# Designs tried in a protein design chat: VHH binders against a6qnr0. Part 13

Target 1, 346 residues: a6qnr0
Amino acid sequence: MRLVHLDLKGAPPKVCYLSEIFPLFRALGANGILIEYEDMFPYEGHLRLLRAKHAYSPSEIKEILHLATLNELEVIPLVQTFGHMEFVLKHEALAHLREVARFPNTLNPHKEESLALVTAMIDQVMELHPGARWFHVGCDEVYYLGEGETSRQWLQQEPNSKAKLCLSHMEAVASHMRARYPTTTPLMWDDMLRDIPEDQLSGSRVPQLVEPVLWDYGADLDLHGKALLVEKYRKSGFSWLWAASAFKGATGVNQSLTPIEHHLRNHLQWLQVAGSVPADTLRGIILTGWQRYDHFSVLCELLPVGIPSLAVCLQALLHGDFAENVKARVENFLGISSLEEMSFRR

## First folded at step 1 (VHH)

Design z12 (framework vhh_7zox_3)
Fold by ESMFold2-Fast, scan of step 1:
Structure z12 (fold): chain B 346 residues (1-346), chain A 124 residues (1-124)
Amino acid sequence: as target 1 above (346 residues)
Amino acid sequence: DVQLVESGGGLVQPGGSLRLSCVASGFTFSTYAMGWVRQAPGKGLEWVSDIYSGGSTGYADSVKGRFAISRDNAKNTLYLQMNRLKPEDTAVYYCAKEGYYGSGSYRTPYFDYAGQGTQVTVSS
């Protein structure tokens, strides 16, 4: 699969705009969407405090899913359940669930209330996505894991370790999904798994529950290192893996301009990784489009600015290269005379 | 619009010292907490230190007593004085604005909008 990641925190696109871009995604070669809602999801009941003032309504979510179906785009929702939980843990009512009191980014995995919170979030999102084949539960960049007082005390007891703490929470979240939604497979970002030894991964239930998403957004990937990492995950018991690249959120001089050449090189490198592993290893690739903003204010990148990069990257994946004929196809599709006008060769 | 530019990294012998700097622009520097995070080769991100607008500081256990964070609000500059450096301190060091998040900015150095990072290598 080729999925486009929609990061909806801050400035979510209007439904009418999505009705224009979903056909575009399909035409460029996408066959799915990873939707990261954050506070744009219309949480209700005891979770109402999590929704932003201008969050989508349930009716709007249903319309978005209808538009995806019309354009043959598989929808995978994403809910952060461990790290990157600032939109949840910034609230005074939920501050007691922080791993470290002064940082709102990491959920305390020792509290029963923590698991109850994130599973309730998952359940409300699943209620509006009843046919989802995959569901992404996040779990990346769990900053400060093990640094809260409860964790420090827990870690002093043998045979406890940070890896066991991490895997325990992942297992609890994924087990909830598998038990309640037996046709939905949970996905996780892989960074918290990278340094866990094969024998410890194999000893956990995590490989039987989740499909990890290996991410790297660099222009020059460590191809040998990626192959070894894939082999470790397969030997640990993971049945399927995903790759993740980026078409937006690029390193560069200007914030508003994504370096197309950098992202193109990233995708060509992932194609080399895919070619070096067994054919039944990777489900697909997720083209991530991260937005940047201060969590006490909103300053976001507009999705349309990333469209030329997305077109280049999707077409390179679809055709297996970016030769002059593929470049010409993208230029014709975008209605432009030259990609150099978009900083492709600069 | 937030810009963070790190400098001061380099190659140093064990036991040596380095002073990292971070020049900030695009926001009111004096009102925000600032920090340093690092990523060693093949490892995840590790929080190193932070300093609040009022001057209060925090340090990771691995660097307590050896590193000192400071700020110059008149110059919009954050500093990290690193003393008695160990091979284990080898990493790319990133300047971070507390209260800022953007998942793409901190996942890899190649997509870090907040800061480009500065390499510190401690080796003989």
Scores: ipSAE 0.006, ipTM 0.202, lowest interface PAE 10.0, mean pLDDT 83

Design z13 (framework vhh_7zox_3)
Fold by ESMFold2-Fast, scan of step 1:
Structure z13 (fold): chain B 346 residues (1-346), chain A 123 residues (1-123)
Amino acid sequence: as target 1 above (346 residues)
Amino acid sequence: DVQLVESGGGLVQPGGSLRLSCVASGFTFSSYWMGWVRQAPGKGLEWVSDISSGGSTGYADSVKGRFAISRDNAKNTLYLQMNRLKPEDTAVYYCARDSYDYVWGSYEGFDYAGQGTQVTVSS
């Protein structure tokens, strides 16, 4: 699969814009979308406090899903359930669920209320995504895990470890999904799993419950290291893995490559990784489109600015290269005479 | 509030050396990738170097072998040792915190920078 990631931070697209862009995603070779809602999801009831002022309505979510279906795009929703929980844990009413009181980014995995909170979030999102075959539960960059008072006391007892703490929460969230939504497979970002030894991973139930997403956005990947990591996950019991690349980032900070050249190289490197691992290992690749910030001002990059890079990257993945004929196809899709017009170096 | 304060810039002769420092506050310094970017007169921002929380380093080809990035997590301080300076190294140098939210391993993801320190290399 080739999924386009929609990060809804800051300036989420209007539904009418998505009606124009989903046909383009399909034409470029995408066959799915990963929607990262954060506070843009219309949470209700006791979770209404999580809803942003400009969140989508339930009817707007249903319209987005209908548009995806019309364009043969598989929809995978993403809800953070461990790290990146600032939009949840910034609220005074929920601050007691923080792992570390000073930092709103990580959920305390020892509290029953923590699991009840994130599973309620999952349940509300699933209610508006009937038939979702995959659901991404986040779990990346769980900073300060183990540093709360309850965790520190728990970690003093043998055989407890930070890896066990991490895996226990992941297992609890994924078990909820598998039990309540037996046709939906949870996904999670792999960074919290990378340094966990094979024996600890296989000793947990996590490999039987989730499909990890291996992310790396660099122009030069450690191909051998990625192959070893994939092998570790397979030996740990994971059935399927996903890759994640990036199609947009920013501007002129790295002077060795233009942004389009950087992202194209990232995708060509992931094709090499895919070719070096056994067949039926990677289910697909997620082309991430993160919002970025300028140090002189806070600027959210809108999806339209990333379209040339997305077209280049999707077509390179679809054709397995970026030769002159593929380049010509992208130039035709974009209605431009030359990609060099979009890729000036200073 | 996040604060990054650079120092150590100045005027040097070609072939000379300077050591830049950046004192960070308002966040857990040891947990973030940190880097240096520069802006020459009339040019855009150019990534110079970065360092991971674990100490892994990267350098632009233009400075590789001449510059060394380092960090002191106990002092919340980032350093850039600049050796064998060239006139083309003349720029304002900014200390920058890499964003962990946007693009891992992408230098375009820097989300905060200081006010900068001027480095001028001339004879």
Scores: ipSAE 0.000, ipTM 0.116, lowest interface PAE 19.8, mean pLDDT 83

Design z14 (framework vhh_7zox_3)
Fold by ESMFold2-Fast, scan of step 1:
Parts: structure tokens; C-alpha cells; sequence
Structure z14 (fold): chain B 346 residues (1-346), chain A 124 residues (1-124)
């Protein structure tokens, strides 16, 4: 699969604009979208406090899913369940669920209420995504894990470790999904798993429950290191893995133009990784499109800058390379004489 | 729309002082923890200091007693007062909110909520 990631934090694009960009994604070779809602999802009931003032309505979410179906795009929703939980844990009513009282980014994995909170979030999102075959539960960059008072005390007892703490929460969240949504497979970012030894991973139930997404947005990947990491995950018991690249937002944090060459090279490197691992190892590649903090606008204003990079990257993935004939197709699609013109503007 | 704009960096002699500022917009500033992270030439990101929504502060051992973090919620502004500067403090200093502390540079998704950085050079 080739998924386009939509980062909806803070400024949701109008549904009418999505009616234009979904056909574009399909035309460029995408066959799915990863939707990261955060506070743009219309949480209700006891979770109503999580939604932003300008969040989508339930009817707007249904319209977005209808538009995806019309364009043959598989939808995978993303809900953070461990790290990156600032939009949740910033609220006074939920501050007691923080791992570290001063930081709202990490959920305290020792509290039963923590699991109840994130599973309730998953359940509300799943209610509006009844056909989802995959669901991304986040779990990346779990900063300060183990630094809370309860965790520090727990870690003093053998054989407890930060890896065991991390895996136990991941297992609890994924087990909820598998039990309640047996046709939906949880995904998670792999960074918290990378340094866990094979024997500890295989000793947990996590490999049987989730498919990890290996992310690296660099122009030069450690190809041998990636192959070894994939082999470690397979030996640990993971059945399928995903790759994640970036088509924008990963080459610098204060730029007005996306450097196409960087992103193209990232995708070509991931194709080399895919070619070096056994067949039926990777389900697909997620092209991440992070919103730029220095240029927050509606997606329609930001996407035109990202379209050349997205077109180049999707077409390279679709054709397995970026030879002159593929480059010519992209140039014709974009209505430009040369892609090099895009590299010179700032 | 979230925006973080740093200022106050520059060239300073060892033993000198600088005051960094970061103006935030597009979110409810008073609800979020804020911090400073730095990257020295050829090095990874290093956490420098943080301040939570309630005003409680933390400091890296390398800067304790020399640096002071503060915030002005009415102005949506974060500050870092840097005293008794050393050559080893030479770095690009980034303003960050919540999840962007300890960010792994431009390749981290969480880096979306960090500022552009301001260069601090301590040299004779």
C-alpha cells in the first residue's frame, strides 16, 4: 500500500477541499490515507473536552469517509495512546493521568483510568470508522516514560524494566482492539521498540498483536541497519511491518519550499530496503506530511507547496524508480518544464 | 495556527549574558509546558530547561545556577536568561512546547511545534 498521511492538528481542511485532493492522491498512485485527527475529531460525552472549537462534526467525518470510498482510498485512523497526548493531558480534569506532573505529553501507564481513557477514545473513533482494517495507536516518542514517582518506585523491583513497562501498556491497548475489533489490526510507530532486545520482544505478546511502522525521513538510510532491524522484528514474532517516509515537513522546520530531492531520495532508499527483505514482509509505505509550525494555514494553502514532492514520491514508489520517463510523467502532470525549477526557489 | 518565534541570540564573550525570548501564538500558551533545547555544532539535541503551566522549573545540570527560565502568560512569551556563559554553551537554541522537548531534530514529527532557533556563540 501507499498511504498519504494527513496531519489535522489545529487546522482542519474544509471537506469541500478534500473532495478535490482525494482524487489527486488517487491519480498520483495513493491507495490509502492515514488520518491523524488529534483534537479535530468530534469526541462526545465524557470526552467532549478533547475536541477543539473548530473540530469536524460527525457528519463531516462521514462525508470525508464517503469521499475516500469514492476515490478508492483505504482509511486508517490514528489516535495517540501513550506519547504525544498534550491535547488530552493538558486538561485539568485529566492532569492526574500524566506520567510526570509537569509534562502533559506522556500517559501514566500504571493507572487503570489511563487505559480506560485511551480505549474510550479508540472506541469513539472506531464508531465512525466501522470498516477500518487497520488502526494506528501511535506510541511514538514516549518522553519521560519511567520518570513519574509511581514508575520510579515500580522500576526499583526486579525484574521490572522500562521495556517491560512500555510493552505492558502497548499490549493492553492492542489487546483491547483485538478483542473488541477482531478484523482491525493495530499499528504503532516503532521507535519505542527499536532498542528492546529480541528476547524481551518475543517474551511479550506485542508481536502477535500489532504491526510496527518503521519510520526514517533521512535522505540517506543505513540500508544494512534497516535490514537487520527488520530481521530482528521478524524473529521477535511480528508478522507484518510498514515503512514510513516523508513527502514534506522533514527537511527543516523553517523553510517555505519543500526540497523535492531530499524526499525523493528518502523514498528511493526505502525501496532499496524493501528489495533487501523477504517478500511479504512490508504491507506498505506511509508518506508522512507533517504540518509546518512556521506556516500553519488550511491544508489547501499548504498542499500546493507539497504537491510536487508528493507527486514525485508517489510516482517513484508506483514505478519502483525515478528514471527519466517517470520524471517526464511527473513534469507533464504538474505542467512544468523541469523539476529542477522547484529546487531553486525558497 | 501554532507559531513560535525566537530572538535574542548573538555573539558574546565568555562570562557574558544573553536573554532569549520566544513569542508563541495559535494555541492557549498558559495551558502548556514550555522549554528550551539546544544543539551544538556536530552534536545532538540537549534539553536545557523547562517550565510547566504552573510555573515549576527544571534545569540541566550543565546550566543550573547560571540560567533562569521564565514565562509571561499575558504576552504569550517564554524567556531564558543566560548568565556566566561558557564556550560550551555555543549552540542553536530552540523554543519548544510540550512534546517537542528532547526532539531528535528536523526528522522528528514532534519538531513541528519547535521554533526556528536562535544562534548563541560564546567566543572571544
Amino acid sequence: as target 1 above (346 residues)
Amino acid sequence: DVQLVESGGGLVQPGGSLRLSCVASGFTFSDYAMGWVRQAPGKGLEWVSDINSGGSTGYADSVKGRFAISRDNAKNTLYLQMNRLKPEDTAVYYCATGRDYYGSGKYSPSFDYAGQGTQVTVSS
Scores: ipSAE 0.000, ipTM 0.225, lowest interface PAE 12.6, mean pLDDT 82

Design z15 (framework vhh_7zox_3)
Fold by ESMFold2-Fast, scan of step 1:
Structure z15 (fold): chain B 346 residues (1-346), chain A 123 residues (1-123)
Amino acid sequence: as target 1 above (346 residues)
Amino acid sequence: DVQLVESGGGLVQPGGSLRLSCVASGFTFSSYAMGWVRQAPGKGLEWVSDIYSGGRTGYADSVKGRFAISRDNAKNTLYLQMNRLKPEDTAVYYCAKDLGSYWSGEYLPSDYAGQGTQVTVSS
């Protein structure tokens, strides 16, 4: 699969705009979308406090899903359930669920109320996504895990470890999904799993419950290291893996490659990784498009920079390389005489 | 030996702008999440913003839409662009780094860079 990631933090694109870009995604070679809602999802009832004032309505979500169906795009929703929980844990009513009181980013995994909260969020999102075959539960960059007072006390007892704490929460979330939605497979970002030894991974139920998404946005990947990591996951019991690249996002202020060249190179490197692992290992690749900080950034990145980069990256993936004939196809699709013109319009 | 050196603070009028910088040394800057925390006079520490190794950013609700965090990995420098400043933004701003891998260390107050940089928003 080739998924385009939609990061909706700050402001959601209007449905009429999505009606323009979904056909474009399809035309460029995408066959799915990963939608990261955050506070743009229309949470109801006891979770109503989580929704932003200008969040989508339930009818707008249904319209988005209809548009995806019309354009043959598989929809995978994403709900953060561990890290990146600022939109949840910023609320005074939920601050007691923080791992560390001064930082709203990480959920305290020791409280039964924490699991009840994130499973209720999953359930409301699933209610509007009937038939979702995959559901992404986040779990990336769970910074400060183990540093809360409850975790510190727990970690002082043998044989407890941060890895055990992390895997326990992941297992609880994924088990809820598997039990309640047996035709839906949970996905997780893999970074919290990278440092966990194979014996601890295989000793947990996590490999039987989830499909990890290996992400790396660099222009030069450690191909050997990626192959070893894939092998570790397979030996740990994971059945399928996903890759994640980036089609937009800053690589730093001073860089030797243009942004489009950087992202193209990232995708060509992922093609090399895919060629080096056993057949039927990678289910798909997610082209991530992280927004900078506000809703205007979404429009600026997607329209003037994001679309040309996405076109280059998707076509490279679809054709297995970015040779002159593929470049010409992208130039024709974008209605431009040369991709070099785009590098000067930064 | 981790060192973080903040600069760029000063006195500004409400509605003004400032750009804070934090120069890092003693660790592989590009491999760590970086952030800003602040301490207003007589108050505790308040999280302001994070930028993660994967490029994601987070913001406190009080600064969202006004502040922008960024990093220059080639220069080992973290930035905070502060726009439309309010008297409530008056604080000492501290640069913070994540500790090693997710498993290796506790977040220590000692990882705040030196003395911070004072921001005063006053007419």
Scores: ipSAE 0.000, ipTM 0.320, lowest interface PAE 15.2, mean pLDDT 83

Design z16 (framework vhh_7zox_3)
Fold by ESMFold2-Fast, scan of step 1:
Structure z16 (fold): chain B 346 residues (1-346), chain A 124 residues (1-124)
Amino acid sequence: as target 1 above (346 residues)
Amino acid sequence: DVQLVESGGGLVQPGGSLRLSCVASGFTFSSYYMGWVRQAPGKGLEWVSDISSGGSTGYADSVKGRFAISRDNAKNTLYLQMNRLKPEDTAVYYCARSGPRYSYGLESYYFDYAGQGTQVTVSS
């Protein structure tokens, strides 16, 4: 699969704009979307405090899903359940669920209320996404895990470890999803799993519950290291894996490249990784479009600017390369005489 | 327990050189983007340089051609070779572990761990 990631923190695009852009995604070769709602989801009841002022309504969510169906785009919703919980944990009423009191990024996995909170969030999102085959539960960049008072005390007892703490929460969240939504498979970002030994992973039940998403947005990938990591995950019991690249919002590690050149190179490198691993290993690739949280930023402004990069990257993935004929096809599709002209202006 | 320990800072004259080192422990060093961020007196954080797990490098325009970042994955050590130092390079230099998911390397100052910092002073 080739999924376009929509990062909705800050400001959601209007539904009428999405009605124009979804046909474009399909025309460029996308066959799904990963929607990261954050506070743009219309949470209700005891979770209403999580809803931003400009969040979508339930009817708008249903309209978005209908538009996706019309354009043959598989929808995967994303709800953060461990790290990147700032939109939740910034609220005074929920600050007691922080792993570390000073930092609103990470959920305290020792409190029963923590699991109740994130599973309630999942349940409300699932109610508006009936029939979702995959659901992304986040779990990336769980900063300061193990540094809270309760965790420090827990970690003093053998055989407790940070890996065990991390896997325990992941297992609890994923088990809830598999039990309540048996036709929905949880996805997780893989960074918190990378350093966990194979034997610990296989002992946790996590490999039977989730499909990890391996992310790397660099222009040059460690192909051998990726192959070893994939082999570790497969030996640990994971049935399927996903890749994640970036078409915008993750550039600058090689400043000699234009943004479009950087993102194209990232995708060509992921094609090399895909070619080096066994068939039936990677389910698809997620083209991420990250926006750094900035309350002055407007997401709909950033998405149109990213379209040339998205076109280049999707077409390279679809055709397996970016030879002159594929480049000409993209230039024709975008109505430009050369990509160099677009790169110069952007 | 993640630790990043910087060394190699000090007082140097303009035009001089310094080599900073950062020893990492508590995580799989080879799997992470690593970099250097600095903070001059009375100013905000400024990204200096980063290096991917595979060795691809990036540099701020202010240091291009003068600084070189490198890593030794066998020793869990990150380096910054600083040449032709200027008074404007005076800052506390922090070794940082980066997650490129929400950043352009360290350009957005998005890092999950940083060391204690090492002071670099360029003056006569």
Scores: ipSAE 0.000, ipTM 0.212, lowest interface PAE 14.0, mean pLDDT 84

Design z17 (framework vhh_7zox_3)
Fold by ESMFold2-Fast, scan of step 1:
Structure z17 (fold): chain B 346 residues (1-346), chain A 126 residues (1-126)
Amino acid sequence: as target 1 above (346 residues)
Amino acid sequence: DVQLVESGGGLVQPGGSLRLSCVASGFTFSSYAMGWVRQAPGKGLEWVSDITSGGSTGYADSVKGRFAISRDNAKNTLYLQMNRLKPEDTAVYYCAAGSYSEYYDFLSGPGAFDYAGQGTQVTVSS
């Protein structure tokens, strides 16, 4: 699969805008979307405090799903359940669920109320996505895990470890999904799994419950290292894996390539990784499009460079390269005479 | 246009000291919380220290008692005094601006690099 990631943090695209871009995604070769709602999801009841003022309504969510169906795009919703919980844990009523009191980033995995909270969020999202075949539970960049008072005390007891703590929470969330939604497979970002030894991964139930998403946004991937990591996951018991690239943002500091060149190289490198692993290992690739809300800058849904980069990257994936013919096809799709005209300036 | 320009990094022996500076422009410095985050070779971003607009400070346990953060609002400058440096302190140090509710933008992937400064390298080796 080729999924376009929509990061809806801060300012959700209007449904009429999505009605214009979903046909374009399909024409360019996408066959799914990963929707990261954050506070833009219309949470209700005891979770209504998580809803932003300008969040989508339930009717708008249903319209978005209908538009995806019309354009043959599989929808995978994403709900953060461990790290990146700022939109949840910033609220005074939920601050007691923080791993570290000072930071709203990470959920305290020792509290029964933590699991109750994130599973309630999952359940409300699933109510509006009853046909979801996959559901992404996040679990990336779990900053400060192990540094809270309860975790520090727990880690002093043998045989407890940060890896065991991490896997325990992941297993609890994924087990809830599998038990309540047996036709829905949980996905999670793989960074918290990368350094966990094979024997500890296989000793947990996590490999039987989730499909990990291996992310790397660099222009020059460690191809051998990626192949070894894939092999470790397969040996640990994971059945299917996903890749994640980036079509905007994620270029790092002091870059020497244009943004489009950087993202194109990232995708060509992921194609090489896919070619180097056994068949039926990678289920698909997620083209991530991270948004950032910044007091100093205008928030943009999709910059002009975002769409040309997405077109270049999707077509490179679809055709297996980015030769002259594929470049000409992208230029025709975008209605431009040359991609060199699409310069990204500071 | 927001600019955060770090300086003061370099090579130092274990047990030594360095003072990092960050000159800010393009926003009302005095109204923002400021902080330092670092990235060691082959590792993710780690929060080091922060200071509120009112001068209240916080420190990661790994640096508490050794590092001191301060600010000079008249000069739009943030400082990090680093004492009793260890090899484990080797990292690129980035200056960041924002409140706690905005730390997602500074500590998460590409956002942290784009809106923090360019970084200054600190190498602690014998």
Scores: ipSAE 0.000, ipTM 0.165, lowest interface PAE 20.4, mean pLDDT 83

